# Ledger of designs, part 178: VHH binders against q9xw16

Target 1, 132 residues: q9xw16
Amino acid sequence: MSGWNAYIDTMTAAAPSIKRCAIVGAADGSVWARTEADNVFKASEEELKTFVALFNDVTQVPAKGADIEGVHYVVPRTEESLIFGKKENTGFFAVKTKSAVLIAVYEGPNEVAAQVRKAVESMQTYLNNAGY
Below, E stands for the ipSAE of ESMFold2; O stands for the ipSAE of OpenDDE; V2 stands for 0.75 times the mean of E and O plus 0.25 times the DockQ between their complexes.

## First folded at step 15 (VHH)

Design wc26 (framework vhh_gocatamig_d2)
Fold by ESMFold2-Fast, scan of step 15:
Structure wc26 (fold): chain B 132 residues (1-132), chain A 120 residues (1-120)
Amino acid sequence: as target 1 above (132 residues)
Amino acid sequence: EVQLVESGGGLVQPGGSLTLSCAASGFTFGDYALAWYRQAPGKKRELVAGIGSGGDTVYMDSVKGRFTISRDNAKNSVYLQMNSLRAEDTAVYYCAAPKEPPEGYGFDYWGQGTLVTVSS
């Protein structure tokens, strides 16, 4: 079990509407921790490597969208360290820290999305302050 | 302020076609993705189709192949061409756009909606 699993638990406790999430390396998309069992985050190594590379220039992402777990999302807009996407009743928030990318997939309306964004941004702040 | 004005809704028979239009203002239209949502009575709003700034599209599975989203940046407009309409497509259709940074969670600005009724 990795020590990073505690941060997964913290995020899912803060926003129970998160269906699946992961913490991956910003340089290569390597999985540090993820939800498991019925909530297993399913993404290939190749997909995650491609996804984290989007943070090299987030301004290009709304033109092409993003893929997570084999699902293509439209990306409405981005911020310097934030990519979020939508498809049907599903969405995601992904935030970049110094050395990691946090990805949370959720289902539900904008009220649910607001809580998920808050949870991932709180963890982003914590990890940046901890030097990650 | 972002403004979205929908038009094109109406009554159509099953198997018919309808084109919805949305005129947008108050933001840099070409830089944003835009979307069409719908809401049937007693149901939640659902994303029907989305189009990115470069023409990237997503569709809900039940409309894929029947609906086509498009945009015209010179006219600040987004369109939804609906073919092979079904009774299940009956809903109020909303044009939607994202909020400006740092706020927002997806498509957070909505138009007033246009009613599409599919019945014989």
Scores: ipSAE 0.760, ipTM 0.887, lowest interface PAE 0.9, mean pLDDT 90

Design wc27 (framework vhh_gocatamig_d2)
Fold by ESMFold2-Fast, scan of step 15:
Structure wc27 (fold): chain B 132 residues (1-132), chain A 120 residues (1-120)
Amino acid sequence: as target 1 above (132 residues)
Amino acid sequence: EVQLVESGGGLVQPGGSLTLSCAASGFTFDDYALAWYRQAPGKKRELVAGIGSGGDTVYMDSVKGRFTISRDNAKNSVYLQMNSLRAEDTAVYYCAGPKEPPEGYGFDYWGQGTLVTVSS
């Protein structure tokens, strides 16, 4: 039983427009929890290792974009602990805590994106306060 | 205040070409990605093409190979070259850019739009 799956459930309940999400280790991209079955987060171990390394220098990310689940996203801008991207009707938010990176992929317009960002930032704050 | 001003829309026949231009001001243009969205009658607004600060691009599948997004940092401008236009490309086209930190959810500032009509 993974306790981390409860946090996945909390985020998807808070923002139902999240289609797939994961909590991964900040150092290596190892998966702690992710959505499964028909909503499985399909990023490979190698892709996640590459993705979490982007947080070592977020200022370079808007120049290169980011890849999640084999999909290339344009990254409009970054913040110190936040990367977000867009492609067609989809997007993602990824936030870094002390020990984890939270990644949420969603579909929908800016109103939906606002709810998703709020959900991942709330979880980011909770995990940072819990020492993760 | 962020301002995005589009131009270049018009009426063209199927198979024709148009170049859209966007002039941006009020934010650090060189550090941000910019995008072109469109909204067809009765449909939701969708991302057509995006260009990162270093020239990285994304395209909607239905426009790949037909549309090219480019930027000119010296002129604070973004362009959308549209070739082999189809009736389904008929839409209002919007230039878009991100809000300054700490707010924002994607491309959050939009211009007034420019109408592209593809009809015989």
Scores: ipSAE 0.729, ipTM 0.877, lowest interface PAE 1.1, mean pLDDT 89

Design wc28 (framework vhh_gocatamig_d2)
Fold by ESMFold2-Fast, scan of step 15:
Structure wc28 (fold): chain B 132 residues (1-132), chain A 120 residues (1-120)
Amino acid sequence: as target 1 above (132 residues)
Amino acid sequence: EVQLVESGGGLVQPGGSLTLSCAASGFTFDDYALAWYRQAPGKKRELVAGIGSGGDTVYMDSVKGRFTISRDNAKNSVYLQMNSLRAEDTAVYYCASPKEPPEGYGFDYWGQGTLVTVSS
């Protein structure tokens, strides 16, 4: 019943390669919405708090990588409001808005990653324009 | 312009070892992660190993403990030491780097590849 679940549905519909995703608070990593049931996003509160703090200085992230759902990813590089990572055929994109961090975990070859990035950045733009 | 040149591929017996090398130019090598991908005939390209700017590493589960990725920033080079090679490791191996911001979605530049054949 969370209104935020509609944004999860929108991102997943835009990029079918997204396996799990979440919208979390930028200040504390608190979960606003996440995928559920067979696609439950499993990150702990402690992991999410650590993850969102990476946006305080993204330049440090490629040196140490990032952890999501207990999986360690290599981070090729970062941008001011974007962290993305890779491991095997799995990857993620995470973007920061004014108040939120959107995290999408996908599976598939590099050719589909562009669709996932587009979906996450489209939602980032929408939420920023909505004041979030 | 980004250039990645792989070397070190060849024919090796099961249980043998090979070291692949990648010489990189045309970008700020020290600031980026680099990766090794492989592709067997008729299959998708898959990430074998990655190394971050600070030496952080990731490995495909099937090669963990057998392969070691390393980098030499003074030589702008990335290496993949492959031990205990199996027939299933037979593939073309590619060195890869990310695109410069704001483009890209992972490791988007590839070298031409070097063939590794594990056979008796």
Scores: ipSAE 0.724, ipTM 0.872, lowest interface PAE 1.0, mean pLDDT 89

Design wc29 (framework vhh_gocatamig_d2; at its last look DockQ between E and O 0.94; V2 from the best seeds 0.83)
Fold by ESMFold2-Fast, scan of step 15:
Structure wc29 (fold): chain B 132 residues (1-132), chain A 120 residues (1-120)
Amino acid sequence: as target 1 above (132 residues)
Amino acid sequence: EVQLVESGGGLVQPGGSLTLSCAASGFTFDDYALAWYRQAPGKKRELVAGIGSGGDTVYMDSVKGRFTISRDNAKNSVYLQMNSLRAEDTAVYYCAAPTEPPEGYGFDYWGQGTLVTVSS
């Protein structure tokens, strides 16, 4: 339905190791688009609200980790507009734009993680340049 | 340059205990999470335990309740206390740290590893 679903499709095509992803509002965590059906992104409204608020002070995040889809991740470090986490064979990258937060959950080793980070950052750049 | 030096590995019988230590230098230790990975022969490397800069922890499901990760910022060290060891815990154990910004995808710096063998 929404044009935002095309960006979900673009990210998953760019990095096939992305298992689930979403684009959410930076202010409130409201879902603009997400993977659906067998790949449904399962984060609750409360969890997403809490998650996007982490971008208000990313320096605190490595101390306490982050929760996505009820899974707790250790956060190795952060950057001003980037939070990433690890647990077992899974991980995530989340990037903030002017109006949105993009979240991608993936499975695989470091070379897979590199592809996912690149895909998410490419979309971040595109959306920022488009005024989002 | 980042340096991670592991110690404490060895041969132990099933049900035994070992404590692994990792001494770290060359980076902002207090601001970063640290991790322990392991790799058994013929297997992929896997994240065993991670500890955040404030002491937040994550564990692989098969070691939860048996292993404890801890850190000592005054000594720039991270530890893995391993209890109730099983034959399937046999692996080379690696201390790992993240790269400095803007590069990195997780825990990208690795130590030399320390061998843990659980056998009768």
Scores: ipSAE 0.763, ipTM 0.890, lowest interface PAE 0.9, mean pLDDT 89
Fold by ESMFold2, look of step 16:
Structure wc29 (fold): chain B 132 residues (1-132), chain A 120 residues (1-120)
Amino acid sequence: as target 1 above (132 residues)
Amino acid sequence: EVQLVESGGGLVQPGGSLTLSCAASGFTFDDYALAWYRQAPGKKRELVAGIGSGGDTVYMDSVKGRFTISRDNAKNSVYLQMNSLRAEDTAVYYCAAPTEPPEGYGFDYWGQGTLVTVSS
């Protein structure tokens, strides 16, 4: 799990506006790594199972939004392997790899959202190329 | 081409009400979430309310209970009902939509805005 924690550190370093993030199994939402200590990623097992299942049909997600860490977000639109949501001054980006879902929760205006998206998609590409 | 045209702004007294409207075109309105943002002079734009394609909503904390976002898919329109207006609500209000894939990272397309002034 310490190996997976390094990927958490890589994403948060690449986009400092990321407040919390996690790498979870795409099939069942099991937590492979997450931010800890003062920035604990606070999602329940049941919530994560529901969340990763959204990737089974991303076209349905804008109709109902998404919940993570007990917070409801509106989802403006989706892409095949990308779900993102907005609420007030916060948002999230989630991307699916072959085996995992990467989730990053950030705070800040739209100007910082591009950096967050780049950070999670760079890791998505890396993990896919590594077979995950 | 995406078009978002806001209307309904004006001058109101504290405690008053306004309804903002946004007419949208140039995209498949029914598939997307829409939002209202506002920007007061010298401040950054902030998300006031958002509404999903199926009607789920989010609100900024300071407007919750006073503002209601709604949509009418048959008219390609989104609305913001603003009640119990306060001086702090004075701003230009913008209707916003996402850009087409694969670009974008939120509500990236904006209308020209409509001014709401809450005074005296």
Scores: ipSAE 0.664, ipTM 0.861, lowest interface PAE 1.3, mean pLDDT 90
Fold by OpenDDE, look of step 16:
Structure wc29 (fold): chain B 132 residues (1-132), chain A 120 residues (1-120)
Amino acid sequence: as target 1 above (132 residues)
Amino acid sequence: EVQLVESGGGLVQPGGSLTLSCAASGFTFDDYALAWYRQAPGKKRELVAGIGSGGDTVYMDSVKGRFTISRDNAKNSVYLQMNSLRAEDTAVYYCAAPTEPPEGYGFDYWGQGTLVTVSS
C-alpha cells in the first residue's frame, strides 16, 4: 500500500492542480492509495465500486454523468479507458489500467485539465507496462 | 468542422430573463455532453452549466435555481434559460462541446460567444 502512495505523489507532483487523487482496484473499487491530510480523497468504497463499474460500458457515461465524493460531474465524452468530468471550476480524470483505476480530482480553469490528463495517462502507461 | 453558433444575448435589466441558444454541427451531437461557459472582463472562463447526452445537468452554485440548461437533440441545439439575472451575470456566454477522441480534456470547442449585459 505504501508503494502505491508513491504513485499518488508522482501524479500530484506532475499536475499541481490535482487536489485529490486515488488509486483503486478496477474490479471492486477498493482503495489502494489516496491523498490524505489536507486533501483527503473522500469517496466511499461503495461509491468507488459503482464508479469503476462505469468502465464496463463507457458509452453510457456521458448520458448519466459520474459521481465522485458525492459530487455529480457532467461527462463530456469517454474513451475505453478514460472518463473525465466537469463541474464549475473543478473536474476529474479517471483512467483504467490492467488492474486499477486512477482518479484525479482537480480545480482550476480549463487549461489546467490538459496537464492533469497527461499526469494520469503517464501513470497509466507506467503501471500498464509494469503489469498493473 | 465543429461549429457552435450562439444567439440570444443582449442587454437586460436586473431581474430580467434571457434565453440563449446554440446551434451545433460537425460532430455526433447525441453522443456528447454540452455546456455553457461565460467569461466576464478580467476573469477566467467558467463553466456555467453542463448537460449530459442523457439530460443530466450540472450548474455552478451561483446560478442554481436561476439558470436552466436544456438540449434538443433533434435540432442539435443547446439552450440556457437565464432568469433573475444579476449584474454579476454580465459576461460573454459560450456554447461548448468536447473534441472527439482521442483529443481533448473537457469542453474544448467554443462558439464565438454572445454578450449578456445585465445593467440598470
Scores: ipSAE 0.911, ipTM 0.954, lowest interface PAE 0.4, mean pLDDT 95
ESMFold2 (binder alone), look of step 16: mean pLDDT 79; pTM 0.787

Design wc3 (framework vhh_gocatamig_d2)
Fold by ESMFold2-Fast, scan of step 15:
Formats: C-alpha cells, structure tokens, sequence
Structure wc3 (fold): chain B 132 residues (1-132), chain A 120 residues (1-120)
C-alpha cells in the first residue's frame, strides 16, 4: 500500500523535473503507486491497460505513438524495455521490469530528459534486481 | 553517420507561406519519428511539430492549424508546410531525428538549420 509510494518519492527526488509518475502492473496496468494531490497522475485504468500492452511488441509503437493522461505523444523510437515520447516541451519515459511498468511524465529540454531517463532506468535496475 | 540537411527558409511577409524540406541519411528512416524544432533569437529551442513512423503527428499549440508536418519515406524526407506566417514564427528551423539505441532522450540529432524571417 504505502511501500511503493517510497519509490515514487525516490524518483521525483532524483529528477525534480518529473511532473507526474506512476508504477503500474505490467500484466494489467493496475496502479501500484502514483503521484497524488496537485501532481496526481490522471491516466484512467483503461488507458493504462492499453499502455502496458504496448510492451508486448515495442517495435509497433513508433508507428502509433502513445497516449498518457489523454495526451498523444510521438514515440521517436523504442528499445526492448523502454518507450519514450515527445510533445512540445513535455515528454515521458516508460520502462518495463519483470512485473511492473514505471511511467514518468516530465517537462523540459533534452538535458532534463537525460536526468529523467537516468532516474527511471536506475529504478528499473533496482526493481529487476529485487525480483519485480 | 546520421545527416540531416534542411532547405526552404527565407524572407516572407506576414500571412505568407513557406515549405521547409529535410533530407535525411545514415539511419533506418522508415522506423523512426522525425521532428521540426525552432530557435528564435534569445530563446530556447522548442519542438514545433513531430511525425511518427506511421504518420501520427504532434504540434505546439501556437502553430496548430497553420503548420503541417509530413514525410516521404521513398525520398527519406520530412517537410514542414507553414501557412499564415506571423512575425513570432521568425526563427532558425531545425530538422531532428532520434539517436540510435541505446543512446538518446528524444530527438537528439539536429541539422544545421534554415532561417525563416517573417517581416514586412
């Protein structure tokens, strides 16, 4: 319940340009933890279910883009366990672990995006090593 | 060996039109999204328009309905059709592409740019 929120706090502390983020189940998009209050991550259950299914075949994602919080992003390219998107001054990084998908929405230029990717990938490594 | 070469910039009056072209080489063009950025004097670079590998698009709010991004995979080219140009559209326009895996954070390769000046 409360345990997963500590990982949200860790990521946002590591990359303050993350505006909203969530940790969701890889199989169904169920929310394990998300930013709340003024920074609440507002993706619906249906949208998250659709989003995590993108990791079943990431090679198709650049042809479709991705929707998060009702916002469409162009996906420049993907890696086996990484999807990232861009729209204007915003973007996201999403990484898949064995059991989870981590999604971070940020605002800022490429230097900011680098910090966000590093924070998300560090957490991905940690969770994979912990068996998640 | 990614190369992006822009063309089509120039001086145009407010309300006029220009088409920018970008020729891309050195990567798997058909599999990647491409984008146009701009940088006005004294301002940071901003994403103007992006187009996915399958043709989905994004636009910054101030150009929506005025600018159209398109791609021609047979020619390895991306285009920006700019209509109803305004003085605030004056900028150097850059074609941009993603870096090859595992590097990159978005659109990280840039061309040399093409200057668009909107002035009476």
Amino acid sequence: as target 1 above (132 residues)
Amino acid sequence: EVQLVESGGGLVQPGGSLTLSCAASGFTFDDYALAWYRQAPGKKRELVAGIGAGGDTVYMDSVKGRFTISRDNAKNSVYLQMNSLRAEDTAVYYCAAPKEPPEGYGFDYWGQGTLVTVSS
Scores: ipSAE 0.682, ipTM 0.862, lowest interface PAE 1.2, mean pLDDT 89

Design wc30 (framework vhh_gocatamig_d2)
Fold by ESMFold2-Fast, scan of step 15:
Structure wc30 (fold): chain B 132 residues (1-132), chain A 120 residues (1-120)
Amino acid sequence: as target 1 above (132 residues)
Amino acid sequence: EVQLVESGGGLVQPGGSLTLSCAASGFTFDDYALAWYRQAPGKKRELVAGIGSGGDTVYMDSVKGRFTISRDNAKNSVYLQMNSLRAEDTAVYYCAAPSEPPEGYGFDYWGQGTLVTVSS
């Protein structure tokens, strides 16, 4: 749905260092919206189903890491509604709302990561307030 | 207060080996992933290797198969075994840990570093 793509555009405008992102269903990992063309988010629905299930017990995630777009990330730590990972100069932030999981993949140092975290958490707040 | 103290750096010839050690204190070591970063002169810091609380690992592509990260929870230590060293591995190596919730963006705390120089 094109309406969901507006939220993708809002996040990428807020943090230009986001390379790829998606909004997926929290229950099944179904894609609601994602970046396209040169920035296409390529995770399969099977991978996303596995990924969103990590939010059922985030305390287990630092032990085994997480896979996004076939890339394995080390997960430094988690919070109840936040998983973030690192690999080389790449990282991700994923936040859970009532009905959705927002995933943003970025490249850059910790200063870049700070902006990405802020952007996904702002959208998380917005969607929770909108009933999602 | 998080403290990370690195050791084991030095001068080695190409093809040589070094083991870096990091002694950590001031946080719940067993629950967190730890990492090794490096920074060469004029370059940005790069994540070389990371190890999860359960032993899950990630590596920079250029060191995969040559470097091994490991941890010893009883000693609150993380290690980087570096084999088949190359001139391009020359850098200051930093041990890194995540910050405590609710802030943080990855591995936010770094030690003072240990210099590795690979030359003949």
Scores: ipSAE 0.746, ipTM 0.883, lowest interface PAE 1.0, mean pLDDT 89

Design wc31 (framework vhh_gocatamig_d2)
Fold by ESMFold2-Fast, scan of step 15:
Structure wc31 (fold): chain B 132 residues (1-132), chain A 120 residues (1-120)
Amino acid sequence: as target 1 above (132 residues)
Amino acid sequence: EVQLVESGGGLVQPGGSLTLSCAASGFTFDDYALAWYRQAPGKKRELVAGIGSGGDTVYMDSVKGRFTISRDNAKNSVYLQMNSLRAEDTAVYYCAAPNEPPEGYGFDYWGQGTLVTVSS
């Protein structure tokens, strides 16, 4: 069992529109925790390694987009520790802490996206304060 | 202040074509992705196509191969070329842009829209 699964549960409780999410290592994209069973986060290790490397220079990401779970997303813009993307009725938010990247994939309109961003940023703040 | 002005909508027969245009102002156009959304009667707005600052594109599955999004940074304009139009493409089409940092959730500014009707 992973203790990090408690943080997955916290995020999904705060924003039920999160369909799948994961906490991965910022240096290598290694999975620390992910949603499982009917909501398994399906990104490959190679894809996650590529994804976390995007945080080395977020200013280049809107030009190229981002891939999560084999799905290509357009990235509207970025912030220093935030990448978000959109495709059809789906989207994602990814935030970087000192040691981790939190990724949440959701479905729904902008009102739903606002809830998901808030949940992910709350967890980002918590983990940064805890030294992660 | 972000401003988006759509044009090019109209009535077209099934199998026809239309080009939608969006004139954008009020932000550094080159740094942002832009998108086209649509809303059919009785349905929610949905992302039809998006284009990144470097020309990277994404499309709704039902329009792939029929619609092409493009941008012209010198004119601060985004276009949607719609070919092989179907009755199900009937909707109000909206140009959309992201919020300036630090707030935003996707494409948060939407224009007033342009009506596309596909009917015989």
Scores: ipSAE 0.732, ipTM 0.877, lowest interface PAE 1.0, mean pLDDT 89

Design wc32 (framework vhh_gocatamig_d2)
Fold by ESMFold2-Fast, scan of step 15:
Structure wc32 (fold): chain B 132 residues (1-132), chain A 120 residues (1-120)
Amino acid sequence: as target 1 above (132 residues)
Amino acid sequence: EVQLVESGGGLVQPGGSLTLSCAASGFTFDDYALAWYRQAPGKKRELVAGIGSGGDTVYMDSVKGRFTISRDNAKNSVYLQMNSLRAEDTAVYYCAAPHEPPEGYGFDYWGQGTLVTVSS
């Protein structure tokens, strides 16, 4: 059952600069849905488990950075339910809901990053309201 | 308001070295990552190097092994040591900082920049 793929499609439609994204379990990093084919999200289960654990104490993340798809990002700062990172022309936004973490990897300058953040935060609100 | 003031740019021959400095004010320096961006003529700004609040670093591939980013929290300063400079490194270099919560999309503030020219 892949009903969660509809939410991936919604996010990528809202922010076309998203290159790859995923919805994963907040407790274990298990993949619920992700982009596929030419834009497949390629993070390993071990990497995702490590990544979602960062939300246990986001204040430590700017000191260490974060790894997604084998790429190390500098993390400028965090918020209680938000981690975002930068490397060259690539960035990511990750937001936590009650049961999930949404991760979106994008390419482009800060002008496109604003659209990506809006898209993931809109989905975060939707999922929290739906009890996830 | 966030203020970033760069210095240390200049004209240098290929193979030379420069150290860029950035003095920062108006935000909680110790808690944030800082970065150096550059913009070459006719191109968009690109992230050259970033340094986390604990000293974790990232570099663009073309400068790895040649450039070193560092920070001095006591002086609210970030530095870029540039070695083995190439003509392709010619650009205006910007120190960059994130916006304070709850807003921001990356490194949202840049200083006025310092020009680095690599030519004979």
Scores: ipSAE 0.745, ipTM 0.883, lowest interface PAE 1.1, mean pLDDT 90

Design wc33 (framework vhh_gocatamig_d2)
Fold by ESMFold2-Fast, scan of step 15:
Structure wc33 (fold): chain B 132 residues (1-132), chain A 120 residues (1-120)
Amino acid sequence: as target 1 above (132 residues)
Amino acid sequence: EVQLVESGGGLVQPGGSLTLSCAASGFTFDDYALAWYRQAPGKKRELVAGIGSGGDTVYMDSVKGRFTISRDNAKNSVYLQMNSLRAEDTAVYYCAAPKGPPEGYGFDYWGQGTLVTVSS
């Protein structure tokens, strides 16, 4: 059995500065896997449904920002399948695949952000190639 | 290329006010969010305030209610109005903008900074 938690573990191993992350369904925001316990990804069902819907038109997101775990982030800009945001010394990267959205919340400077983006994009490529 | 030029820093007493200005050039100003960061001596650089292309704002918790970020797209400028300044607000303040796709990790272009000193 391949639990989706193995992919969470792969991303956090590749970028240890990821504080919390999740893999959710692209259609409905349903949680497939997330970090738990002291690193629990705290987003509500309603918040995730709203968040994944942002990928229907990413060009509108920088105008309004994005909410993850009850935290409002400014979104500097977007790409076709990538939304990223910043608040204080925290940030997130979210990428869309055929069936999933991967969300990683991190803390740290741009060097850390670069590592987190690389980890999330590597997993995005893997899942797309696997048909997800 | 992209240029960000800050002004308005200075020495001010606790409880005072300052307005920082940033003039931006070399990119499509209207389409991007812009931000103010600060870095105090011996501390990490941190996002103080951000403003989206549509006027959406975000603030560091310790400045919320005291600082106001605004933008003027016709002048390619972003501003930070700082009220009720505290000693802990002492830092170099940087205007910041994102890199265009496919690069970037947040706000990646920075100005030279403007020093704000809050001291009695």
Scores: ipSAE 0.712, ipTM 0.868, lowest interface PAE 1.1, mean pLDDT 89

Design wc34 (framework vhh_gocatamig_d2)
Fold by ESMFold2-Fast, scan of step 15:
Structure wc34 (fold): chain B 132 residues (1-132), chain A 120 residues (1-120)
Amino acid sequence: as target 1 above (132 residues)
Amino acid sequence: EVQLVESGGGLVQPGGSLTLSCAASGFTFDDYALAWYRQAPGKKRELVAGIGSGGDTVYMDSVKGRFTISRDNAKNSVYLQMNSLRAEDTAVYYCAAPKTPPEGYGFDYWGQGTLVTVSS
C-alpha cells in the first residue's frame, strides 16, 4: 500500500457504483494502490502486466477482449487512452496517464457507467497534470 | 445514421430453438463489438451475449451452452442462435452497438427489439 490510497478513496467516493479499483504502473502493471478488505481488487501481477500492455496498441483490444480479476470482458471499442469492457451487469473503465493506468470495475447499467467514466477521467486529468 | 434492425423473434415451446438476426448499418461494423441484450417483464435490461470484432465472445452465465452469438462481416449482421429455450428466456431482445468516440459507456445504440415468448 502507499500514499496513493487517497486517490482510490477519491474515485470510490465520486462514483459509489465502483466495486473495486486500482492504480497501477503503465510500464509494468505494478500495483501502486488498490481497494482492499471487502472490496479487494484481486488481479494478479501477471494479469496486470498483460493488461497494461494492451495500451501499446488499443486497436487490437476489441478483437480479443480483456481479462481483469480472472473475468473476461467484451471490449466494445477503444480510444487512445481508454479501454472499457462489459460482461452481464458488470463493466470496467481503464485509462492511461503518463505513468499510470487507472482501473475501475463497476456494477450497473449504462447510466451508472457514465458516472464511473467521469470519476476515472477526472482522476486521469488530475494525475496527468501532476506529472503522472 | 446508425441503424440496427432485429428479426427472428416469435412464440416457441420450452426446449425449442430460435435464431435472431440483426442487420447493422451506418458505422464501421468490422471494427466494433456487437451485443444482444434482453429485457424481461419487470426486469432490467441485461447483456446476454457479446462478440468482439475478431470473434471473441462473452455470455451471461444462465445462457452458456444454450446460446451462440456469431457475426458475418460481409453482411454487416450479428446473430443469436438460441437452443433449449426456457420460460425465463421470454423477453424483448435488442441488438446493440457502441457509440463512436469520444462518447459512450458500453453498447449505446439499440435496435427496436424483437419479442421472444417461450410458453406452452
Scores: ipSAE 0.680, ipTM 0.855, lowest interface PAE 1.3, mean pLDDT 89

Design wc35 (framework vhh_gocatamig_d2)
Fold by ESMFold2-Fast, scan of step 15:
Order: C-alpha cells, then sequence, then structure tokens
Structure wc35 (fold): chain B 132 residues (1-132), chain A 120 residues (1-120)
C-alpha cells in the first residue's frame, strides 16, 4: 500500500522529538496524511488553508507570526520554502515542495530543533525529486 | 558581528517592577523577530516572550498579563517590561535573535544576560 502515512512514519522515525506532523496540499491545505491516535495533528481545514497561503510571500510572515493547531507562534525569520516558529518549549518547521507542505511540531531546545529541521528538509528533497 | 547587549536587571522585592533593555547590532534588525529567554539556576532556559518584525507578540503562559515585550526599530532595541514580579521569575534574562539563512533553528544568538533577582 502506497499511502502518504508511510512518509509521516519516515519523518517521525528520523526525528523522534516530532510530536505531531502532517503533509498537506500546497494549493489548498487539504490533508494528505497526518499523525493520528494519541498524537493526532489537530489543525482545522480553514487554519491549514490560511497557513499554506503564507508560502505565497514568506517575507511577510515574521511580522505577523503563524497559527498551527490554534497555537500562535512567533516566526523568527523565513527562507524561500521554509517557515519555522517558536512558543515556550515548542516549535514547528514547515517546508514547501512542488505540490505539498510538510509541517512538523516538536518540543525541546534548539538542539532538538536541529534534528527536526534535518528530517523535514530530507523529506522535502525526497518529495521534490519524486515530483511532488 | 551580531551583538546583543542587555541591561536593566537587578534586585527587586515581590510585586515590584523592572524594565530590561537590549541593544542589537550587526544584522537587519527590522526584518527579524527578537525574543527574551530566561534561565534559573539548575533549570533549562525558557522562551519568555517574542516579538515579530511587525510587533506581534507571544508570551509564556506564566508571565502573560504581567510582562510586555516591545521594540523600537529606530533604536535597534527590544524591551521587556516586567510587572508584579514573583520569586519564580528569578533568573538570568537573555536577549535573543535568529541566525541568518541558511543556518538556524530558532533564536540562535544570545546576549551576555542580565540577572533579575526577586527576593525579600
Amino acid sequence: as target 1 above (132 residues)
Amino acid sequence: EVQLVESGGGLVQPGGSLTLSCAASGFTFDDYALAWYRQAPGKKRELVAGIGSGGDTVYMDSVKGRFTISRDNAKNSVYLQMNSLRAEDTAVYYCAAPKQPPEGYGFDYWGQGTLVTVSS
């Protein structure tokens, strides 16, 4: 079975500090796959639609921050296809591919964040190479 | 190159107030979010407050309503106004800024810190 959840499993195996994550459509924020059960990713369809639209102009994002799962994050800065945010001991990395946005929420210090960013960027490269 | 210089720490009694200041240089201040972290003896450092380039803010739950973060882009400065201070607020407070692309994982540059002691 070629389900998108296999990619979720790959990312969480690579960075166990990821608490919740999702793969969503870049055009509309539609959920392709997400963590479920005890670690379900809880963003609404409207929140995800708003979130993926941030990639239309990432330079505006540090001014206003970003909302994921009803939590408001300060966004320190962005890169062309990368948004990351911080709040207390939590954070997220979100990267855009040709057709998808990958979102990973984690808990821990910057040392943990490094592993999470690496896992998300590795998957971004893989999906871009696969035509997604 | 990136330099963050904190000031304003000191000894204050419970219920008192302090204003911390941070002067930043060596980067494009206006384009970045800035933050205040703190670290109490024997504890991990915590993000206390953050402020986006346009003024949007985030706060640790335990300081919400008591602390206010602000910025003055003309002076390349960020401030933390601390009201109704509690013994649990005792910590070294650090001003923090992100690294420039393609490096970084959050707020990766730190100042030297300023000590805040809340004690009777």
Scores: ipSAE 0.705, ipTM 0.867, lowest interface PAE 1.2, mean pLDDT 89

